# VHH binders against D-aminoacyl-tRNA deacylase (GEK1): the designs that were tried, part 10

Target 1, 317 residues: D-aminoacyl-tRNA deacylase (GEK1), of Arabidopsis thaliana (Mouse-ear cress) (q9zpq3)
Amino acid sequence: MVTLIVATTADPASINPAAALLAMPGWTAGPILPPDIKSFSNKQTRVIQHDRSIVKEDDLDLRWEEATGEVVDEVIFLSRHTAVSNRPALTVHPIGVLHLKDGESPPQGGKPGWAALPSTRIGPWFRLLKKMAEAHGLVPEFEITLEATHHGPITNKPTMFLEIGSTEEYWKRQDAAQVMALLMWEGLGLGGSEEVGKWKSETGKRKVLLGIGGGHYAPRHMDIALKDDIWVGHLLSGYSLPMEDPTQTKTTPGENYIGGNWRQSIKAAFEATKASFPGGEILAHLDHKSFKGWQKKAITEFLAEESINVGKPNDFT

## First folded at step 22 (VHH)

Design bb1 (from aa4 with S98G)
Fold by ESMFold2, last read:
Structure bb1 (fold): chain B 317 residues (1-317), chain A 122 residues (1-122)
Amino acid sequence: as target 1 above (317 residues)
Amino acid sequence: EVQLVESGGGLVQPGGSLTLSCAASGFTFSDYALAWYRQAPGKKRELVAAISSGGSTVYMDSVKGRFTISRDNAKNSVYLQMNSLRAEDTAVYYCAAGEYIDESGYTYWDYWGQGTLVTVSS
């Protein structure tokens, strides 16, 4: 079973961390995937480099298995981050496209209403990245943060994105690329140390964060994710929870149905999180301050209806 | 608590003017893009105008030259000046805020206001 790391040659925030990792000991050339995707091998890890959009090259895990016979256990994508603020950032996040339904098309890959299996390493590697970025002098210049679930590509195995943002100047930063490479080196145990963030049978019944609400950088959930030994699944920002304003919607008198795809978004994210953490205790954490009263009521009632446990910050200890 | 509070809506004659305001709190306003959307009864919500954190603007075609979006980061407020109003501008107008923009230039809106009704009628 292998870990597949995916980079694209067109993106310095992708290829530079990959190149920094490949400069470390132990890499050998691997097979070329059709049509012409180069690969490299080190222990359980495979790096592939393609020349297309990182968010639109689908099913690379299955394509690796078809080409090589090796089963992919997880996928890690190296990519760029863009932000309204343009501030520098190093980020970790799960993927999915939960906000695009009802006649919209997914411009950034994936498919409408879908959440990928989240990598179990998201929480542990977020904490490790923060420590490494601090140790290498990237803080406070770079913000080290999670991102809410968004975009593709389509994958079939546990997946996460590691990103450098948020402008061309910072995408090209070699010191940031080196820190991302060190994260992967240490996190995958390639130098001989114990790997970080693998979910094993012994870790079952541990608590796993399902973040609901808030902004793209999940500030209310991030305090929980910084706690030792906390596992992180999907993080649904406000844009992944489309809720229709009940004052605008005409309904039967007395009906309390709140329209929009928010129910389906929560279901998809919960089921994908559950599937990635067998035996784990999935706890939803609500960013209460990001919701209007009617939204908060609807979401908490839906979570109860679906038997999705809700956790307060202290419940994640 | 995150809040986007719209004001300034009302009844106005065709050809008239209104200024909509949206006061924001609970997030770092200067890090966000702001937008005005509108929704007429039975129609899809549509983008009217947006303004980036740096002040760049975009407008839907039917309002270009008539509407102006602006922001004041010191007051945590975004405005929509609507001139030469027409009956088809009748809608509930919503303020939105987002901090993530994708590579195609689309901003993902995390927060929405309650809306303010604009009615253009004789």
Scores: ipSAE 0.725, ipTM 0.879, lowest interface PAE 1.2, mean pLDDT 90
Fold by OpenDDE, fold request of step 23:
Structure bb1 (fold): chain B 317 residues (1-317), chain A 122 residues (1-122)
Amino acid sequence: as target 1 above (317 residues)
Amino acid sequence: EVQLVESGGGLVQPGGSLTLSCAASGFTFSDYALAWYRQAPGKKRELVAAISSGGSTVYMDSVKGRFTISRDNAKNSVYLQMNSLRAEDTAVYYCAAGEYIDESGYTYWDYWGQGTLVTVSS
């Protein structure tokens, strides 16, 4: 079984970390994936490089398996990050498109209503990245953050994105690229150390965070994700929880149904998270501060209906 | 608690003016893009105007030259000055806040207000 690291030459925040990683010892040239995707091999890790948009190359895991006969365990994408604030940032996040409904076209790949299997490494690597960034003097210039689930491409195996942001100047930062490379190097155990973020279903801590609510960077969920031994699944920002205000949409007083695609989003996120963490204890954490009273009530009731456990911050230990 | 509270809506004659306000709290206002959306009866919600954290603005074509979006970070507020109002401007107006924008310029809106009704009628 192999890990795929996907980079694109079209993005300095993608190709520079990949190049930095490939500059480390132990890499050999691998096969060319049709039509012209280069690959490199080191132990159980494969780096693949294309020149297209990182969010538009679908099913690279399956394509690799078909071409090589190797089984892909997970996919790690390297990409640039953009933000309204334009602040420097290093980010880790799962992928999926839970903010759109059927028939809508996602601007950044994926499929409406779809959630990828989240890599089990999201939580552990987020914490590791923070430590590495601090150790290498990137903090406080760079913020180390998680991102909510929000884009593609389509994948079939556990997936996460590693991103450098948030402007062109920072996309090209070599020190940031080096830290990302080191993260992958250490996280995957390429240097001989134990890999970080491998899931163990029968032993160890098995609490998995499913974040519901908050902004894109989900600070309250991140607080939980910073705790040792906490695993991280999908994070659903407010934009992934479209809820219709009953006072605006309903003509009949007393109806308790809240419209919008928020139920489907939560369900999809939960199922994907559950699939990535077999035997795990998935705890939905609600960012209460980000919800109106009627929203919290609706979500809480839905979670109960779906037998999804709710966790408060203190439950994540 | 995160809040976006719109105000300033009401009944106005065609050709009249209104100023909508949205007061925000519970998040770092300066890090967010802000927008005004509107939804007319039987129609989909549509973007009216947006303003970036840096003050760059975009408008839907039908309101260009008539509407002005602005923000005051010190007051955690966004405004929509609406001049030369038309009957077709009748809608519930919502303010929204988002902290993430993709490479294509698409903003993901995290938070929404409850809306304020603007009715333009003789």
Scores: ipSAE 0.899, ipTM 0.947, lowest interface PAE 0.4, mean pLDDT 95
Fold by OpenDDE, fold request of step 23:
Structure bb1 (fold): chain B 317 residues (1-317), chain A 122 residues (1-122)
Amino acid sequence: as target 1 above (317 residues)
Amino acid sequence: EVQLVESGGGLVQPGGSLTLSCAASGFTFSDYALAWYRQAPGKKRELVAAISSGGSTVYMDSVKGRFTISRDNAKNSVYLQMNSLRAEDTAVYYCAAGEYIDESGYTYWDYWGQGTLVTVSS
């Protein structure tokens, strides 16, 4: 089983971290995948370099398996990050397109209503990244943050994105690239240390955060994610919870019915999270402050109907 | 608590003017893009205007030259000045806030107001 690290040659926020990682010892040239995807090998890690848009590389994990015969355990994409604030940031996040309904075209890959399997490393690597960034003097210039689930590509194995942002100036930062490389080096145990973020289904701490609500960077979910031994699944921002206001809807199918694709989104996120964390205790955390009363009520009721456990911040210990 | 509260809607005659306001709280306002959407009866919600954190604006074609979106970070407010109103501008107007924009310029809207009704009728 192998971990795929995917780097885009045209993206400095992607290729620079990959290059920094490849500069570390133990790498050898790997196979070339069609059409011209270069690869490198170190133990159970593969670095892949491609020239296309990263969000268009659907099923790269399956393509690798087909080409090499190796089983892919997880995929890590390296990418640039953009933001409204344009502030420098290092980010970690799962992928999926839960804000769109069937028939809509995702601007950044994936497919509507789809949630990837979240990498089990999201929480642990987020914490590790924060420590590394601090140790290397990137903080407070760079914000270390999670991102809510919001784009593709389509993958079939546990996946996460590591991103540098949020403008071209910061995409090119070599110190940031170095920290990301170190994160991967240490996180994957390439230097001989114990890898970080492997899920143990039968033992250990098993609380898994499913974030519901909040903004894109989900600060209240992030506070929970900073706690030791907390695992992180999908994070659903407000945009992934499209709900129709019952006071504005004249064609309500039934009493107390709240329209919108929010139910499907939560369900998809939950199922994907559950699949990544076998035996885990998935706790849905609601960002209460980000919801209107009627939204909170609807979501709470739905979670109960779906037998999804709700966790308060103090439940994540 | 996150809140977006619209105000300024009402009944106006064709050719008239209205100014909508949206007061925001519970998040770092300056880090968010803001938008006005509208939904007419029986129609889909549509983007009317948006303004970036830096003040860049975008408008739907039908309101260009008539509507102006602006923001006041000190007041945590976004505004929509609507001039030369037409019957087809009749809708519930919503303000929205988003802190993430992708490379294509697509903004993900995290928070929404309750809406304010604008009726343009003779």
Scores: ipSAE 0.898, ipTM 0.947, lowest interface PAE 0.4, mean pLDDT 95
Fold by ESMFold2, look of step 22:
Structure bb1 (fold): chain B 317 residues (1-317), chain A 122 residues (1-122)
Amino acid sequence: as target 1 above (317 residues)
Amino acid sequence: EVQLVESGGGLVQPGGSLTLSCAASGFTFSDYALAWYRQAPGKKRELVAAISSGGSTVYMDSVKGRFTISRDNAKNSVYLQMNSLRAEDTAVYYCAAGEYIDESGYTYWDYWGQGTLVTVSS
């Protein structure tokens, strides 16, 4: 039952946080995985370092199990973040490729129409990261944020990405790397304290956010994720909800009147979220202001048809 | 509320010109890439032109040399100057905005306008 932390040696936003974590007490050398993946162990945590793009290294969790006999419980990837704005950021996000339909090639790994099991730690670690970044003087320079679900690699266990963005200057920032290492150290309980963000069967009816709509940094869903005790599943930005304008599409009445892959995207994200949070109360939170009226109507009707509960901000308590 | 409001569409003769405008609100405009897409009846939406936050541009082949995308961050606006218009340019034109770009350089569009109709006909 191990937590697998994945770093790449060519990415300073990946290797520097990993190196900072490995400088803390308790690490021993682990096995070398094929082809040349170096590993380190501390309690139930395994750090692996490799030279290849992690968004295209599918099934690392299964390959770890095959090579070592250890069952992987979850995967945490350390990576650079790119953005249009070049603004510095520290981010947490689930993975999946919901904006593409079957037959399209995902440039950043994964597979079309797929959502990974989201890490249960996304919400709790986002809040912990924000607190730590503030305490260590990185705010307001770095924006501390969630990102909407995107890219690969393909994984089979609960997964999240921790990222430093958004340019070479900030990818290399050692103070940001130290805060990410502290997040992992405290979040995984490696110093002996209670770990953060583990979902247990006893957790029951706690609320799990499924974000529907909005921008890549999920501004409306961020308001919910900042509340105490809120768990975060998938976050579907506008680009993960392809909806065809009905004025430009010839459709048969009564059959997918609003075209596009948005229904499959919501369903895949919901099912993956539900699988990561057994017994959890999954609440879809809509960024209403990001939708046109016809989009909102279609999404609301589909959520009702699928018996996916909608949550207002007050329902997340 | 996030809004992208296109304007400037209309009926023009072949060889004519139009300038499309898109006024944005509800997000930090300078942090976003902007694009113009178009959709003719019965066809898929296609990228016409895009402009990064830093001003770098890309155009579809059929409009290179005829169309120019530009942005004015002070006015929260993106423009498409369309010259030498042809019948095949007839479409509804949509403004789009996105804040995420992947390492391959592809921008992911979160927000779309309602569109403005451009008709090129004699």
Scores: ipSAE 0.709, ipTM 0.871, lowest interface PAE 1.2, mean pLDDT 90

Design bb1 (from aa4 with S98G)
Fold by OpenDDE, fold request of step 23:
Parts: C-alpha cells; structure tokens; sequence
Structure bb1 (fold): chain B 317 residues (1-317), chain A 122 residues (1-122)
C-alpha cells in the first residue's frame, strides 16, 4: 500500500513543498500517470504532480491503482490557502462538500452532500505541524490551524489537505515549504523514524473528534484537537449546517421540524469519519456558543436519534 | 456566545431611506467578512451587499447606487444604508459573517442574524 502526495505546478504553495520533499534523499522517478502526470517514488510514498487546479483532478487514488496495481492507503493534497483575514497560516483539513444541496455545482470540486474519508493523520499531523513550525521559527507569524470541511476533489481513500496561506506572498515562502516538506518526511517515516498518525483500532486511545459548529477555523474544536492522542474527523462549520428558523417557516403551530440540509450533512460527515476510524469512539463535539438555542436543541435531538455520541471537552482524554 | 443582532427595519414609503445595523459579538469581528442578505416572501435568499475585512464592497446590481454597506470594527457592527427604497426591496434582511473566502471570491458564511423586516409600501 502507498501514500499519494498530490502537487500541482500551477500553485507555488503546492509545488514548492513537493519540491522540497523531493530534494530529500531516496526519491526515484516513477511512471507517468495518464495522460501526463509525473510521479516519484520513495519507499511506500508516491509524489504525483500535474499542472491543473488541485481541486479538478478527481479519483487520482483510483487512477493510480488502475495504472500501477498499487493499493492507495491515503491521499495528501498540497495547496495554497486563502482567507478573509489574509493572515499567514499553515493548515490541515479534511475535504467534502456539505454546504451545498443536491443538484448544485460546487465551484471548488467535489459533489454536493459528499464527505471524503478523512485521513487519520489530520489530528496527529496538526499537532506535529504546530511543533515543527514553532521549532523553525514560523510562529507566531504563521497561524497553525485546522479548517472545516469545504471542498473537493473527489477521492475514494482517506484524504487530507496541507495548505500554505494566505496570500501570494506567503504561498511562495520557502521556509514554510520546507517545514511542510519536513512534516511529510517525518510524518510518513521516510527518514526511518516511526510514522505519525497511523490508526490502531485495537490499541491506544481511540477518541475521534467530529466537530459540529463554529467558524471555518473552529477554535473550540482545535482546542480539543491539540490534546495528545485525539483523532480528528470532519469539522462542520456553520455554513455546512443550514437550518431553517421554525418561527419563519412553520405553518402549523406545535411542529418541531427544523428544515435545511443540516441533518444530511451531519450524517454524511459522521459516516465518513466512522469509516476512516474503524473501532474508534466517535464523539460529536458541539460548539455550543455558535448556536442559537433552538439550533442546539435540534442538533442534540438529532444526534440522539442517530445514536451519535456527544462529547464535552473533558470527554476527550 | 456568538451573536448577530439586526435592527433598523420597519415600514417606509417608496423613495424613503432606512439604515440597518447589525451588532456582532462572540468572535473576532475584524477577521470576518460581513454581508447583508434579504429574503422576500416566496423567494430565495439573495446577497444584497458584502464587505471584506479590508473594506472592499460588492453589491447586487439592483441596489447599486442606492445602498451602501459599511463596517465599524471598533463597534463590532455592520451597516446597510438604504436610499431610494422601492417596493421590490421589501424583504427580511439578514446579517451574515464569514471568515473564509475561496479563490473564486466566494465567502462561506458561518453565522447569521435573526433578520429584520423592511417593508416598502405606499
């Protein structure tokens, strides 16, 4: 089984980290993935690079498996990050499109209502990235953060994005690219050390965070994710939880139904998270402060109906 | 606790003016883009105006020249000055806040207010 690292020459925040990684020892040229995707090989890691948008190349995991016969364990995408604040940042996040309804066309890849399998490395690598960034003097200039689930491409295996942001100036930062390369090098155990973030269903701590609510960077979920041995699945920001106010939509007094696709979003995120962490204890963490009373009630009731366990911060130990 | 509270809505005659306000709390206001949306009865919610963290603005075509969005970070507030109001401007107006924008310029809205009703009628 192999890990795919996907980079694009169309993005300095993608190709620079990849180049930095490839400059390390042990890499050889691999096959060309049709039609023109270059690849490199080191132990059980493959770096593939194309020249298109990082969100437009779907099913690269399946395409690789078909072309080479190798089984893909996970996919790591390298990309630039944008933000409203434009602040420099290094980010890790799962992918999916839970903020759109069926039939809508996603502008950033994926498909409406879809959640990818989250890489088991999201939590552990987030913590490792923070440590490395600090050690290499990137902090406090760069914020180290998670992102909520929000875009594609389509994948079939556990997936995460590693991103450098948040403006063109920072996309080109070589020191950031180097740290990201070191993250991959160390995290994948390419230098001979133990890999970081391998899931063990039968041993160790098995708490898996499913974040519900908050903003895109979900600071309250991140606080939990910083704890040792905590695994991280999907994170659903408010935009992935469209809920209709009953006071505005109710035609019949006494009805408790809350409209919107928030139920489907939570369900999809939960199922994908559960699939990535077999045997894990999935705990939904609600950012209570980000919800109105009626929203919290609805979500809590739904989680109970779906037999999804709710965890408070102290439950993640 | 995160809150967005709209105010300033009401009944106004065609050609009149209103100023909507949205007071925010519970998050780092300056790091968020802000927007006003509106929803008329039986219609889909639509973007009226948005303002970036840096103060850049965008408007829907029908309100250009009539509406002005502004923000005051010191007061954690966003405003919508509405002039030359028309009957078709009648709607519930919502304030929204988002801290992420994609490469295409689309902002993902994390938080919403409860809305304030604006009725333009003779």
Amino acid sequence: as target 1 above (317 residues)
Amino acid sequence: EVQLVESGGGLVQPGGSLTLSCAASGFTFSDYALAWYRQAPGKKRELVAAISSGGSTVYMDSVKGRFTISRDNAKNSVYLQMNSLRAEDTAVYYCAAGEYIDESGYTYWDYWGQGTLVTVSS
Scores: ipSAE 0.900, ipTM 0.948, lowest interface PAE 0.4, mean pLDDT 95
Fold by ESMFold2, last read:
Structure bb1 (fold): chain B 317 residues (1-317), chain A 122 residues (1-122)
Amino acid sequence: as target 1 above (317 residues)
Amino acid sequence: EVQLVESGGGLVQPGGSLTLSCAASGFTFSDYALAWYRQAPGKKRELVAAISSGGSTVYMDSVKGRFTISRDNAKNSVYLQMNSLRAEDTAVYYCAAGEYIDESGYTYWDYWGQGTLVTVSS
């Protein structure tokens, strides 16, 4: 029943949006979550503040439930973003560590081969964030974007990250922090307006994007996510789809085998997306231009074998 | 369409030199980190060298001092100069590109070339 918002005092891109949100009306002190995590309450929303790495405090949803008896419906993390380009950005993304093989240690939390339940709010809040950032003069300085599924921590309820990037100067930007706080305020309906991005069963056929391929910022999938009423699940960039070239590693004559964990990645992402969107029409969208011919053939055949529907851009309406 | 096209592989004697090139298209090259990986028959793919968008470089220990990675943003190209080649450098060399780097400095590679074979043999 409650929405858990997680911030860390170690990160200005985390604590500053949390502080901006807590400065709005209606917050009261809540219980201390063991071992010593402070909390605040406003209607259905709980904010907790710890002091460790945002990606390494596992199971905060279950720990909240054990400490308080309140059922957690979803988890929202406030964090900083880093990028090769160092460009300023405001981002939204689901989490998981699909690029790691069993037995590898995840440096940024999570566990190998795992995809968290994606928050249903990813698509709707991405669109709302873009509108708010534009209205508050942050565009074009900040890029407003989704990110492909990556990192932890381990969670058990629908999860997303909200991030400010991509350098210390921008992590500390108070106007960006205020826009993130406004996003949460309006998106959760804390000011009395209708909340944004809550999933409900309906007789209408609502479409849920499962992104397959492309770069980290999901440019082809973002074109779809910008359409009205499109819901977003997992987004698997190329790094989450490890595929072995069959001409380089095949040792058994006549066997059509494409090695790598790409099947497991797609299956985990699909199942997590399906679990977050009961009754939803999940459409896998392939970033065709990011795949070699043998990769696209293998992925398309696997999707057909698994009865995972493929959507072209025009199928999202 | 995203393309990474390696070239410059071939047969060389031990102690020889080669320059590998990777021509990139379909993304904003200057926003990406680039890397060379290699895979010898029956072995796992391993990082050889990487170069950030700002030009900072990393090398595996066995190639340090012998190999040099560089990039030319005007030509959308990344290079691997390989000197003092040894038999153990024999592998298929792959170009990779990524736009996300985590806080530990680990780059996530979204795009890969098809590879170019380097054979070092007497």
Scores: ipSAE 0.715, ipTM 0.875, lowest interface PAE 1.3, mean pLDDT 91
Fold by OpenDDE, last read:
Structure bb1 (fold): chain B 317 residues (1-317), chain A 122 residues (1-122)
Amino acid sequence: as target 1 above (317 residues)
Amino acid sequence: EVQLVESGGGLVQPGGSLTLSCAASGFTFSDYALAWYRQAPGKKRELVAAISSGGSTVYMDSVKGRFTISRDNAKNSVYLQMNSLRAEDTAVYYCAAGEYIDESGYTYWDYWGQGTLVTVSS
């Protein structure tokens, strides 16, 4: 099984970390995939380079498997990050499109209602990244954050994004690129150390965070994700929980039905998370402060109906 | 607790003016883009106006020149000045806040208000 690292020359925040990683020892040229996708090989890791938009590169994992005969274990995409605040940031996040309804076109790849398998490395690498960033003097200039689930491409294997943000100036930062490269180097055990973030369902702590609610960067979920031995699945911001206010919808008085695609979103996120963490204890954490009372009630009831366990911060130990 | 509370809605005659306000709390207001949406009876919710953290604005075509969105970070508030109101402007108006914008300029709205009704009628 191999890990795919995907980079694009069209994005300095993508190609620079890849280049920094490839500058480390042990890499050899790999096969070329159509159209002109370059690859490099080091142990069980493959770096893929193209010049296209990463979010539009659907099923790259399957194409790799078809072309090489190798089984893809996970996919790591390198990308730039944008934000309303424009603050420097290094981010880790799962992918999926849970904020759109059927028939809507995602602006950043994927498909409505779809959630990728989250890489098991999201939590552990988030923590590792924070440590590395601090050690290399990138903090406090760079914020180290998670991002909620929000875009593609379509993948079939466990996936995560590593991003540098949030403006062009920071996308080009070589020190940031170097830290990302080191993260991948150490995280994948390419230097001989033990890899970080491999899931072992039979041993160790098995608590997996499913974040529900909050903003895009979900600080309350992040607080949990910073805890040792906590695994991280999907994070659903408010935009991925479209709920219709019963007081404004001409619903029959007395019906407790809350409209919107929020149920499907939670379920899709949960199923994908569960699939990535076989045997894991999935705990849904609600950002209570981000919900109206009727929203919280609806979500809580739904989770109970779906037999999804709810965890409070203290349950993640 | 995160809150977005709209105010200023009401009944006005065609050609009249209203100013909507949205007071926000529970999040770092300056880090968010803000928007006004509206939903008329039997119609889909639509973006009326949006304002970035830096103050850049966008408007739907039908309200350009008539509506103005603004923000006051010191007051954690966003406003919609509506002039030359028309019957077709009748709707429930919602304020929204988003922390993330992607490369395409698409803003992801994390939080929503409960809405305020604007009725334009003779």
Scores: ipSAE 0.899, ipTM 0.948, lowest interface PAE 0.4, mean pLDDT 95
Fold by OpenDDE, look of step 22:
Structure bb1 (fold): chain B 317 residues (1-317), chain A 122 residues (1-122)
Amino acid sequence: as target 1 above (317 residues)
Amino acid sequence: EVQLVESGGGLVQPGGSLTLSCAASGFTFSDYALAWYRQAPGKKRELVAAISSGGSTVYMDSVKGRFTISRDNAKNSVYLQMNSLRAEDTAVYYCAAGEYIDESGYTYWDYWGQGTLVTVSS
């Protein structure tokens, strides 16, 4: 079983961390993935290097398995990050497109209503990244953040993105690239240390955060994710919870049905999260402050109907 | 608590003017892009205008030259000045806030107001 790290030469925030990682000892040339995708091998890790958009190369996990016969355990994508604020940032996040409905075209890969399996490493690596960034003097210049689920590509195995942002200046930062490389090096145990973020179904604390609500960077969910031994699944920002105001859409007086794809979104995110963490306790955390009263009520009722457990911050210990 | 509260909607005659306001609270306003959307009966919600954190603006074609979006960070407010109003401008207008923009320039809107009705009719 192998971990795929995917990089593209089309993005400095992708290829620089990959190059920094490949500069470390133990790498050898691997097979060429058709048609011309280079690869490198170190123990159970593979670095894949292509020149396409990182969000457009679908099914690289399956393609690798087909080409090499190796089983892919997880996929880590390296990418740049953009933000409205343009603030420097290092980010970790799951992928999926939960904000779109059938028939809509995702601008950044994936498919409507789809949620990838989240890598089990999201929570642990987020914490590790924060620690490393601090140790290497990147903080407070760089914010260390999670991102809500919002784009592709299509994957079939546990997946996460590691991103550098949020402008071209910061995409090219070598110190940031080095820290990302070290994160991967240490996190995957390539230097001989114990890998970070491996899920064990038999033992240990198994609380898994499913974040519901909030902004893209989900600060209240992030506070939970900073706690030790907390695992992180999908994070659903407000844009992934399209809810129709009943006062505007009611066709029948007295009906309390709230339209929109928010139900499907939550369900897809939950199922994917559950699949990545077999035996885990999935706890939905609601960003209460980000919801209107009628939204919160609807979501709470839906979670109960779906037998999804709700956790308060203090439940994540 | 996050709030976006629209105001200023109402009945106006064709050719008239109206200013919509949206008061925001519960998040770092200056870090967010802001937008006005509208939804007419039986139609999809559509972007009317947006303004970045830095003040850059975008408009749908049909409102260019007639509508102006602006923001006041000190007041945590976004405005939509609507001039030369037309019957087809009749809709519920919503303000939205988002802190993430993708590579294509698409902004993801996290928070929405309740909407304010604008009716343009003779």
Scores: ipSAE 0.852, ipTM 0.925, lowest interface PAE 0.5, mean pLDDT 95

